VHH binders against q84jc2. Designs and how they scored, part 34

Target 1, 232 residues: q84jc2
Amino acid sequence: MSKMRNLVEEKFLEFYESWVIQLELYLHQLLIAHNNNTMSETELRHLISKLTTHHKAYYTAKWAAIREDVLAFFGSVWLNPLENACSWLTGWKPSMVFRMVDRLRKSRVVLVEAQVKKLEELRVKTKFDEQKIEREMERYQVAMADRKMVELARLGCHVGGESVMVVEAAVRGLSMGLEKMVKAADCVRLKTLKGILDILTPPQCVEFLAAAATFQVQLRRWGNRRHYVTHS

## First folded at step 1 (VHH)

Design e3p (framework vhh_8fcz_2)
Fold by ESMFold2-Fast, scan of step 1:
Structure e3p (fold): chain B 232 residues (1-232), chain A 126 residues (1-126)
Amino acid sequence: as target 1 above (232 residues)
Amino acid sequence: QVQLVESGGGLVQPGGSLRLSCAASGFTFSNYYMNWVRQPPGKGLEWVSGINSGGSYTTYADSVEGRFTIIRDNDKKMVYLQMTSLKTEDTAVYYCAKGEPYELWRLYSSGTFDYEGQGTQVTVSS
């Protein structure tokens, strides 16, 4: 079990480091595309497709890993303390991407009224989905402290034999509950990302993806810079 | 204060090779992504190549892919650009730049590079 936990963390750390390096390269390509008017619509769509495939690869790897050890994603060893502090259910909070969408209204690439309406509808739906998940997480946290769970924990401390199976079932239930909530949160993230990209034009998609990737990469850099300053 | 000193430029014939060097000081070199950018005569700045803090990952502009190699030596606080199969289009002043790729796009947009080092001139001519 211990070896299994180490393997999951080790493999995902290697995956994540490579994934972030590739994200930084895609960010560079997005920023070049954003500052130039020489790229065709086909070239922009290809770049957008590379980014969406990259994000999908992350969730594919993550879901395989959480099946084995969901707790590895709470306080992850591949994230710095700032990244961990900013996490909402093991990742970015879906509604935060609409702050990046708001920058598009102030850029040279103007949103039309129909797009603004669809983005507002998506924002409301995303907020609703977030609140639903937050209520489930609250229920989960309360359930962990209820009388039944406390009694199961007490049995695990004082009695062998029959109590072992009961405690093991409770622990398995806790892990399964967390996995379900993390996957639900990731589904909202993916639906929100896809929804935004479906509404935006290719140049607007490039600008949005550049803003999102910049925030993700910058958050990692800010956390790393703080560590060097405090531990030098 | 951050200081970057480029060297190794010169006159070379088409198909020739040249190695550029950048000496860094005033910051923790091993913590930063490093890049090479260039400015051809009468044109704006263009990004050439980048290397991550640990040297394990490199990236290149399409125009130089397969011809140029970026290398770093964290112990010596140096970044290098090995140029082979040089073309007349590679004629430019070459600068090294500290920072993530996304930080450099501001330089491309402004068209100015006066807050970096002096650069090193590469001229590819017969």
Scores: ipSAE 0.000, ipTM 0.183, lowest interface PAE 14.7, mean pLDDT 80

Design e3q (framework vhh_8fcz_2)
Fold by ESMFold2-Fast, scan of step 1:
Structure e3q (fold): chain B 232 residues (1-232), chain A 126 residues (1-126)
Amino acid sequence: as target 1 above (232 residues)
Amino acid sequence: QVQLVESGGGLVQPGGSLRLSCAASGFTFSNYYMNWVRQPPGKGLEWVSGINSGGSYTTYADSVEGRFTIIRDNDKKMVYLQMTSLKTEDTAVYYCARSTPDEYLFKLYGSEFDYEGQGTQVTVSS
């Protein structure tokens, strides 16, 4: 066996499979709520709260796992190749959710002027935070290349435990930098999600969350069937 | 001025075959994913199949996988749905719909796709 799953990968795989099954069940409830005009505002808010809690549980588990092994989240074994290909810094790109919001404007769900203004303000802030993280990632990649070159040069001159210890310390430093950037990206994701849900009415929140869950579930389904091929 | 014109529907017996066609005009066809969506009697719209702008990637609903094939011809601005082993459950009005890659990934329920044509009726009955 050339490569084995580590403990972090095994634990998160088990967690993620259960998390996706529960997301599918919540998606079913969201679709029923969307097609049912008899649900009270209190009932809709309760369903929205269940989805919000479910997403928070994902980030709680993720942040515990990346403290142990952030690299497990780059090319994750619990994601299929299509899911991995669509990833931006180990997850969805924050500004992408505004495409789902644009769908609400095209459908029977009507946004009032005050909501449109608040969503545009949130979109601008989200893109600013996103660009800041992209600049930090670029700086990190440049620094990583410099450190890697130094490490390769040093390993060429030294053999034994001292070389191994220096490499391990450098890898720990690089991993801590990646962990901070992944957490920063996840914070932008959570702030963007919360911001949208705070602006939308409960029926609009249900439609938005249904669209988001549908995308996530079907992207996984498509990738698991391996019908995706990119040309050149 | 986007126009999508579906054709090729009809009455067939269970186990039969049909080829649906969609003629596109008024937009840069090669920039868009193309989809087939259907509406069975008394039910909502459901997504059936999709094909990317270059034709290298196709995807299908589980209910039609292995029985239907989606094809496109960018030179002729056409998309086709080859239907085999038809079942009574395939009875529906079939619509052709365009999408961007992002819209394609987000709109998996047929009710969310933009379609411009009158559709083409497929009836599977003995």
Scores: ipSAE 0.000, ipTM 0.130, lowest interface PAE 15.9, mean pLDDT 80

Design f1 (framework vhh_ozoralizumab_d1)
Fold by ESMFold2-Fast, scan of step 1:
Formats: structure tokens, C-alpha cells, sequence
Structure f1 (fold): chain B 232 residues (1-232), chain A 124 residues (1-124)
């Protein structure tokens, strides 16, 4: 329903604006922790836990919203055009976080050989999981253009109420399939984040999370500078 | 394989107490922050307690603060929740959880691992 879709978009826009503001505050805390050694290991773990809880809150809200209207997440109204252009299946591309990991290899807190091996194993698995999802998305797109769907679309334009119900059922099926794939992509994101945080020490986790949050915040700022739409 | 096994739930009258336990295996328990979360009938998951690796830092929401106490025994790989002054609204399935960004399936909650849960019913 269009009224339900508008409400989902409005509610998630309000949620996302607040979520990003809090992310910027956490980024400030991460940068302070990274730039000095005042914090104990338990304090660093607590800060890391705040960030992981914050990301969990995002996916909790997202999955509730996509249950109502998954299409709201394709070309999202709460993202600027640059953020939308950089999206891979409604979010960040999981393998991209290894760019932030690469900066750790050049940091003052060096990775040990065992960590480097585990991170490379995780990188390979993440790329494999991405390719699997991309293959599933390709099959989904082919299924959307199959003979029966094309016939239903044609009938829906030219035949009365009997065909409308069949087309509505087909569209519902498509939305459910898309929701499943978005959740699959989100689970690859979460598994990748967990894997990295499990391998890294607390100071390295802080540096990694700071790099990731910095990129997300800067991407939004760059895109907002180019944004042309009237706000009002 | 990571496993968390909760126990200690049961039927108790309002004002009563229960002690929940969670036996952890398949990972280095002493390296992880641990949580208790609950799900009341027809409701979503609610965080009820948090404890750091050494047990020196604990946190609670206002709904249970002063009534519930989380603790851990790293030598026994066991997490505990002491629940006092129980109320009917505390009725829920209680889960032991390891708070990391992991989901074992596409439709599971976004927290790392949780056990099968233990049912706490507060009624007379």
C-alpha cells in the first residue's frame, strides 16, 4: 500500500537521521581513544560494544522496515544520490571494509602474522559470499523477466479485475524474494564485521571502526554538497 | 562450535527470586562481554543485563536495576543472573548472549549467539 510505504519511509528517515548523528558522536569518541592511550582495555571493549550495539540497532530497524516495504531501501529517500550510487544491495559492499583493514597494516599497532592470515581467509570468504548473492540477484532479475511474469504484466495493463489479483500476488512474491536477498546481504555484512572484530585487538578494533565511520560520514557530507533537491 | 546453554528458569510467585545460569562452550569465554536478554510473550527482545570480560563493569536498564544482578565465573565458563523481587512483567524466555555482530541465519536477530533460552513465569 502507498500509504504504508510513505509511512515506512518517513519513520525510517527520522530513525536514520538520529542514527547518523549518534554515529558521528561515537566517531568522535573513537578518534579520541585512537589518538591517546588513556583508556584501559576494558574501556576500549566497552566503546567497541557501543558501536556494535549501534550497528545492531540499525539492522533491527532496517529488518522491521523491509518487512513492511523492502522497496523503500532501493533508492532510499534518507540517502543522498552519492550514497545511493555507492550502495550494493541496499548497503555497503562487505569486501570494501578490507580497505580499512589495509590501513591497520600501516598503523602504529601492527598486525601479527596470525591476524594477517585470518583476515585474508575472511576476505576470501566474504568475496565468495558476495559472488553467491550476486548470482542469486542475477537469477532473481531473470525470473522477474520470465515468460509468465511478462504475460501477467501485459494482461494487467489490458484486462479487468480478475487479472489484477493475480498480478498483485506475483508482485507480493517478488517483494518477499527481494526481502530475503536484502537480509542475506545484511548477514554477510554482519558476519564480515564480526569476523574482523574477533580477529583484531581492542586498539585495532577502535582504529578500524574509526576508519569505517569516518568514510561513512565523509561520503554523506560529500554527497550532500552535490545534492540539488529542494528540502522544505 | 559456540554453544550457550541456559538453565534455572521456572514458575515463581511475585516477589520471589530465581538464579539463572548459562554454560558456555566452544570459545574462550573470558575474552567476551556477555549479556542477558529476554523475550516476553508477543514482544520483541529486551536487553536486561551486560557484563565485561572480568566482571568489574555491569549495566542494567531501569526496568530491572536494583533487582537483577549479573555475574560470571570465568574458571567455570558460566554466566549468572540473580533475579530478586520478581514481577509478573518479568515473565519471559531468558537468553544468554554473546554480544558481537553475528547472525547464524538470514532471519535471526543481529546479535552474535544466544542459547535456546530458559522460561521464567512469574504468576500466582
Amino acid sequence: as target 1 above (232 residues)
Amino acid sequence: EVQLVESGGGLVQPGGSLRLSCAASGFTFSDYWMYWVRQAPGKGLEWVSEINTGGSITKYPDSVKGRFTISRDNAKNTLYLQMNSLRPEDTAVYYCARDYLYSGSYFEPSFDYRGQGTLVTVSS
Scores: ipSAE 0.000, ipTM 0.122, lowest interface PAE 15.0, mean pLDDT 80

Design f1b (framework vhh_ozoralizumab_d1)
Fold by ESMFold2-Fast, scan of step 1:
Structure f1b (fold): chain B 232 residues (1-232), chain A 124 residues (1-124)
Amino acid sequence: as target 1 above (232 residues)
Amino acid sequence: EVQLVESGGGLVQPGGSLRLSCAASGFTFSDYWMYWVRQAPGKGLEWVSEINTGGSITKYPDSVKGRFTISRDNAKNTLYLQMNSLRPEDTAVYYCAKEGYYLFDSSTYPFDYRGQGTLVTVSS
């Protein structure tokens, strides 16, 4: 049977499709810039700024949407099953972007020792923040189970209108807790992205952003065509 | 308001040359990649050329590579397309287009805005 989308899902689906189209356009520009050594530092910085602004726009739209319906982001209708399976707290796992940084070591762009040290310090900090959120999510799930048991017990004792109020309060508590956790995870994502870009030179930022965008686009295309081999 | 005004089109014989211009206003021209796209009679839009913010990077499809040259003057907020060795197949309406930035709209084109176009006819 056909599934109906709620208003939040419909609006974010429309937003996300447009956002991905623009990401593919920026990826094209990043690949051209990477293969051409005539681009000035000012031009590279403007391109990098467009990518960072684009990512910030995503999180601005996401936070507005999760305020209305955070559950829409767990098993999102605008993502294919592969993208959903690879999600960590409704998005990419922050430490995974360091795999894109590792790609720079195989390029003609060379990282200096000072950058390697700063990237390693950032990697350790990112992993620490990531693990802290994972522990908080585990605590949330345990507390939610305890709360559900208490609410179920109360519901069994109060069959009238009081049981409706108790269930409504429990649902509000669940949603607010998940919203807080998703926003915390997104803050780690944004801080990690900004931290990497602050450490890298403009040509290195272009290569990093190209690698990250290529991975995101490829994962989406592969998930959409999982029974067909896809070439660039 | 964002405006793009194309000019320079006309009738030219095969092997001839034309220079198209696009006057941009209502946005910071130097912050955006710019494009030329065309639409031949009865066909869809075809990408013709692209240029980065500073004009140091340009790209063309094989159909026009070596014959067309895109350039820009950020001080004058103007985009140009120099077309040489024109062929009957180049007959189309040519549009100047600004790179897209989407927040809430789905689009089949990666362009935020395009102008009214200028007609190029290669005949005789």
Scores: ipSAE 0.000, ipTM 0.123, lowest interface PAE 15.9, mean pLDDT 80

Design f1c (framework vhh_ozoralizumab_d1)
Fold by ESMFold2-Fast, scan of step 1:
Structure f1c (fold): chain B 232 residues (1-232), chain A 124 residues (1-124)
Amino acid sequence: as target 1 above (232 residues)
Amino acid sequence: EVQLVESGGGLVQPGGSLRLSCAASGFTFSDYWMYWVRQAPGKGLEWVSEINTGGSITKYPDSVKGRFTISRDNAKNTLYLQMNSLRPEDTAVYYCARGSDFYLYTEGSYMDVRGQGTLVTVSS
């Protein structure tokens, strides 16, 4: 008898496994493009478009799933413990991408001054949006300690009849609030990613996307390997 | 040359149905998200529907949800919009649009290519 998961968790697990496999295939294409100095701008733009479409498909599937069960994305069953430990509001922290760009710039990517200025403007805007989300999450967490919520928790200790229905309604309200907050965080992620790609040239976009995909794939491999070793 | 050509618009009575088509050429249609957007007389552009590359994911605003259905045939490079239970407020020029990456649900800022449009008039 296997351990049962809810339908949302099962469906998203299957989706995510396929999505990561396809990401690895795109990473292979990005690495080939990086090493091939004869690829046209049109060919590079087409590859960049495939990656951006792939990320858009992830958020489309995620938003459908969180409508049904947002809590599935806090401590997700399709992520290993290391991936879960590194998450910020159910995904990557937007400002992290600027650290990746800085490291690429110091090692192999040369940026013109106009690009550096635009990246700094985007970094400031992204950090502002990120902090706004963090303040909203803090307000949400504080609201859970309000008098009404404390009274609902006391009621729930008796479990049964009217108290169960009132607690269930409160939990639904909390889930709706989290859904809105996760969507807001995802919007900052998408705006940040688009902003970076709009500033970079196609060859620089390939370099950036390759670095991002490599980090994501490698983090998953590190976490899976340690989990296997620990349980063996 | 990237081109989108809409067809199927016309005059229809309230409660009626229309099926719009969009023929795509000059690009790999199966690689792009596709959209329908509309512009009513004297108003701005309004997003009507969207569909992913394989046709498995579709989305609609509340104003048309349950009445309109977007679909695509990648073998024919064609996008469709089935419009049922049409209302006077659906009167607009309807445009087929190719998706740009990373745009949110807004008034057509996600379009990098748009067709010439097809007029839909709902009146009696």
Scores: ipSAE 0.000, ipTM 0.143, lowest interface PAE 14.3, mean pLDDT 81

Design f1d (framework vhh_ozoralizumab_d1)
Fold by ESMFold2-Fast, scan of step 1:
Structure f1d (fold): chain B 232 residues (1-232), chain A 124 residues (1-124)
Amino acid sequence: as target 1 above (232 residues)
Amino acid sequence: EVQLVESGGGLVQPGGSLRLSCAASGFTFSDYWMYWVRQAPGKGLEWVSEINTGGSITKYPDSVKGRFTISRDNAKNTLYLQMNSLRPEDTAVYYCAKDLEYFYGSGTSPFDYRGQGTLVTVSS
């Protein structure tokens, strides 16, 4: 790839590499907790809190970065091509985590009927929220094809004229629209994660978070391995 | 830029009714689905109702279905929630929303930047 990295991309790449290393360490702790049934609920809640704080740190850093350059997240240099191919609006698709919840139904710590009902209600709501965002994306794409935008694109080939400032203002408007859409998607992600953790018991939360972290880490390793194999 | 101002909350006895209003500005109201959500003391955010751009499609959770009615007036840029047969468990701050970002930060984010909402208290 010949794409030049900007300052936002370089800073977030450095952040993300450190964030993933810490996620792998937390995954190790989650797996130990899951295999050791002598941990107290207070100890399990503390571990769950560390994971929750870790995910919040990601969105805090992401929102600061997209405020500066949202387009950095639509072709992220800190993600391999497999990770990018699996992205939905710059991150994981919220409804996909319910596949990991379905794994819990086969857990030794069985979900009670009340939890199953609440999880299904949350799944339906999450899918509905995703569809709303997808409709916003469709409206955004239609707006990009608007005659005014086509005219501005034509004017953009002129250098040094008044048209340059008008084109720059339009591009800024488009970036603000994408930032809003990405934040909306991230809000669905955070609500879905919180909703699941609020429904589950601490041992079930540990198992869920371990499954989610394992998938994220494994997807990164599979994508990185493919790159090295193709260069061999 | 975008502003949503809720009103109409208050103290009401069980079995009573209230009508909430949301005045929208800073965006093309008729282009957006609109939502009502609430947060009871000590609880998380709960979705209460939603309505499509033209008002022909509405949805409710079982907890309020048959008692609450969402509606909109696109000419006035106003969203409404008619609440009938109110119960003590309906006590909450009610929020109007056009985008899910208005609910970020509640209880899980290090930031709390939800709007003021309108307080509904159902008690005798």
Scores: ipSAE 0.000, ipTM 0.118, lowest interface PAE 15.2, mean pLDDT 79

Design f1e (framework vhh_ozoralizumab_d1)
Fold by ESMFold2-Fast, scan of step 1:
Structure f1e (fold): chain B 232 residues (1-232), chain A 124 residues (1-124)
Amino acid sequence: as target 1 above (232 residues)
Amino acid sequence: EVQLVESGGGLVQPGGSLRLSCAASGFTFSDYWMYWVRQAPGKGLEWVSEINTGGSITKYPDSVKGRFTISRDNAKNTLYLQMNSLRPEDTAVYYCATEPYSLYIDYSGAFDIRGQGTLVTVSS
């Protein structure tokens, strides 16, 4: 099973590195668009679509990978320690994205009252969806501890090939539960992202996506600086 | 264990009014957004209203906007739907629901429906 997990980690590491490089290229395009008032609404919508598709590709690849080895996403080898420390259920915390929205309120692309109201409604709903998943994860952690104790007791009673089969069944059961939790969290992320983009105008979408991508890229760069070690 | 029990349905004439109720138990009702959804004979589920935790935010599709009013009483763990100016096309089984069981964005219209619903028939 370690061999299968190692292959999943290797494949996703390769995917993620390419995905981040492409995100940085899209960030560059978003920053140009944000500073250029001559870009048409059609051109802005096309750029927003590229980023929406890029995020969809990430979750498509992630869900395929977690089906094989969800544990690879808890303490991921393709993320640095700072990125892992900032993760909530294997990714960004949905409510935190509204920090990027708050930045828009201070920009030149001012939000109208109707948009502010809709964004606050979405923020409230996102926090409740988030809390619901946190309660589910807490229940899962309690159940996981109980199940691990039961399996430890079983291993104490059984020796040989039969014990291997029991351990494999337990690992699969734990993985299935985590897969459901991670997918639920990712769905809240995608629903929150879609909700924000549906409320914002194309120039505001560009600014929002630029702020989000900037934070993600900078967090990775800050964490990678920590890995620079010189030994005498 | 989450339980939702709908009531208040019945037979009414076009232009009439009905008030539906949903009694909630097994969860902290005041912490959750609540929904009314309906299913007409031979059709799929249709969203008809939603309300936030405190009741300050309500939303409706154009098909019922101005005719239906959603409200909640957190002290009684009860959700309401006031239906006015009823039309034959409002004929359906009405369900109250909490957040969608599946939060999957790839499946729109999924709702966590736990009760049997309450039948509303609008005809002469």
Scores: ipSAE 0.000, ipTM 0.126, lowest interface PAE 14.3, mean pLDDT 79

Design f1f (framework vhh_ozoralizumab_d1)
Fold by ESMFold2-Fast, scan of step 1:
Structure f1f (fold): chain B 232 residues (1-232), chain A 124 residues (1-124)
Amino acid sequence: as target 1 above (232 residues)
Amino acid sequence: EVQLVESGGGLVQPGGSLRLSCAASGFTFSDYWMYWVRQAPGKGLEWVSEINTGGSITKYPDSVKGRFTISRDNAKNTLYLQMNSLRPEDTAVYYCARSEYDLFYGYPTDFDYRGQGTLVTVSS
């Protein structure tokens, strides 16, 4: 059975579909730029700016939506099951992006030793930030079994779930905690992206962004076909 | 005024042990999760242990698991790190740090406070 959508889910579905279409158009431009070594630094910087603005627009829309209904982002209706299975706190896992960076070490655009050192420092910082958020998620999940949650579950059992006000208060409390956690995770994502782009040259930024966008677009296509893909 | 003062560092031979202490003042120590983090010469900060408010939950990365033990004494406002089977790669400045439950601002701002550090040198 299809899940019934609320207004937040409906609005974000429409936003996300348009956002992905635009991402595919930017990916096409990134691939052209990557294969054309005659583009100026100014032209490359302008393209990189379009991509960073596009990602910021996603987080602006997301944070507005999670303020209204953060639970819509856990098992999202605008993502297929494979995309949802690959999510870490409603999005990509920040440290995994360094796998895209590792491709640059085998690419025609060579990383210098100073860049390798800065990227390793950023990777360590990002992993540290992830661990902090994972500890908070564990604390949140333990808090789900605290006295208040146990009492709410007992009330629902006793009265056959007729306590609308009590359920609404519980969901609101859960949503506030999750909203803070999702925003913290998104801040790590944005800081990690900015950090990588600040370390890389414009041609390396284009290659990195093309790799990231390619993976995102392909993951969506693979999941839409509902079959296992063994290539990673 | 929040203060975290680390002590117990020094020179030790490989295979040796050290116990680090962190004296906390200027806040309600028992209300905060506490952390040990380290920074090796020329490297970034590395998380090495954490402990919950009551001391019942502790966590470690694989690099120190089984060798390091974090503990706390809330009556004395003191955090400890027992370090056993020390290796040359454990050489670092060790910092005591705290964090609030609801706040993740990202490193280096993940901690709302960090101490001055204590140097641990593992060499022959």
Scores: ipSAE 0.000, ipTM 0.101, lowest interface PAE 16.9, mean pLDDT 80

Design f1g (framework vhh_ozoralizumab_d1)
Fold by ESMFold2-Fast, scan of step 1:
Structure f1g (fold): chain B 232 residues (1-232), chain A 124 residues (1-124)
Amino acid sequence: as target 1 above (232 residues)
Amino acid sequence: EVQLVESGGGLVQPGGSLRLSCAASGFTFSDYWMYWVRQAPGKGLEWVSEINTGGSITKYPDSVKGRFTISRDNAKNTLYLQMNSLRPEDTAVYYCAKGDYTFLYESSGYFDLRGQGTLVTVSS
């Protein structure tokens, strides 16, 4: 189904380009809000809600796309090579955002002791959840090379007909396993994002979201400028 | 509001069969892995079965494998558990649980128990 695979890639590329443009517009609003110390808590919460909704929209579109072609998200055509190189199970590594919170804490964010304790508890839980997913990915990769899968590959080469059907069913099973794993990783990402935002005050949430959006936008810009780097 | 309503439990003789149902509402049923878990009197929760979003992948512990079958009807937002060759040790309250898109059933927080459960008693 090359035609359906190409269609999924093309549609998500179009979606992602628009999504990134909107993220840059939200980043501009976050930076304005961060510099405006007279903005009300209600106004800040509204802006935070816009960013949270924007991130949820990404995962809604992604999960619809992976139901059709999960492999499109491994080596994505809408991401540059640097973005792809920095991906952990088709997206950002959940524990990485705590390094971002730590950087902000030292420069601008004033955290009270209770918040520091809750963030550390969340960091430990997030690390534990991501390690569980890493173990499942290892199990998945080992299962691809076990004796049953090797035997199915051999049968597909020699028999035709019935063995072809069995091999095709196994390949479909592998894709469904990847879909489940990607959704599990995305669930940890969303829980980690929500957890951080629940711990931080609205001004701190704005600073955090601005830092996260800045990193995402800059990573894309750095990778897109690769064509100006000459290897001689 | 997420709601899970289990039904179909009752008193059955050893070797008998029961079919449990779980009516789901308040979420997009077809987007979630679903679980059956049980709690025997005075014991902790025990995982009984899991099923993926489309119903093509099912898993069971050795204690029920070959006797129990999990299935789902996404058009009706309903989860089923067909229980055959029932044993006295299958006596428990059976709960329907919504998954969190994870492979691991043993982690608390990977399924959400909202219903009151349905009691299955296997006794002569």
Scores: ipSAE 0.000, ipTM 0.104, lowest interface PAE 17.9, mean pLDDT 79

Design f1h (framework vhh_ozoralizumab_d1)
Fold by ESMFold2-Fast, scan of step 1:
Structure f1h (fold): chain B 232 residues (1-232), chain A 124 residues (1-124)
Amino acid sequence: as target 1 above (232 residues)
Amino acid sequence: EVQLVESGGGLVQPGGSLRLSCAASGFTFSDYWMYWVRQAPGKGLEWVSEINTGGSITKYPDSVKGRFTISRDNAKNTLYLQMNSLRPEDTAVYYCARDEPLYYFGSDSYFDYRGQGTLVTVSS
């Protein structure tokens, strides 16, 4: 089997491959900073800023792409099947990053009580925001299904320009609704990431970002191994 | 200023009933979807129910479906939650909340407006 790729998919695939290569380079810098405890607070903050800017660049490129074709992000061709299986509304599930924070806290990171309290408040808010988005998505899916049924029923006997226009209008409406939901989910992701980084000290931020980047890189490698063994 | 004031909480025995009210002010109540959320001791926020602008569409999680009923009176700017067949696991602080715009871009445009809450305790 084969898939045709549109221009948005091709452009974002090229962007994403370059973005992941740069993420791997930043991961190496984070691991060096974590293992070599000689970096100043200023140097650590600069490294954290590079990672934050890198993630913002991803969302800038993503939002430009979804404006043109949001459906490209549902079953993305630049992600392997394992990466796609782990996606929640075209990206990572915001609450999952707290599992990384919990792991770090138990393994190596010493968090003061005030940080634990703030992280728990953020976790509660993040889960609430996720559930709100899931309910909104359910509403949109039901509305989109009803609209498609009505439009398809109306087009049952039609062949020509009117049929094409009605289908294009329905697809445009579907895409606009999905774009709003994806952007809402991405905003929760960015707010959650920023919230965690604002609570943590620079050394703790480095360890958190290293754990997150390691997971993303390893998930990609695990999925690519499966593809090689079973698909290729 | 947006204000939501919950009332009606209290101590009730398992199997009992309780009706919560939320008085809304500072915004056009009839333009917003409204919902109830709760927080049990030591747990996170849980969505309990939601209602559309006109009151014709309501939604519930499986944990309360068939037992709880959300309703609204747009003329009185009031939201209600009728709770029947209450269980010990329903013990929580209940909050009235206004739906926020789906545009979470910027902190000034994304706030979850909710009241101070009303405590519901289900115990013998």
Scores: ipSAE 0.000, ipTM 0.213, lowest interface PAE 12.6, mean pLDDT 80

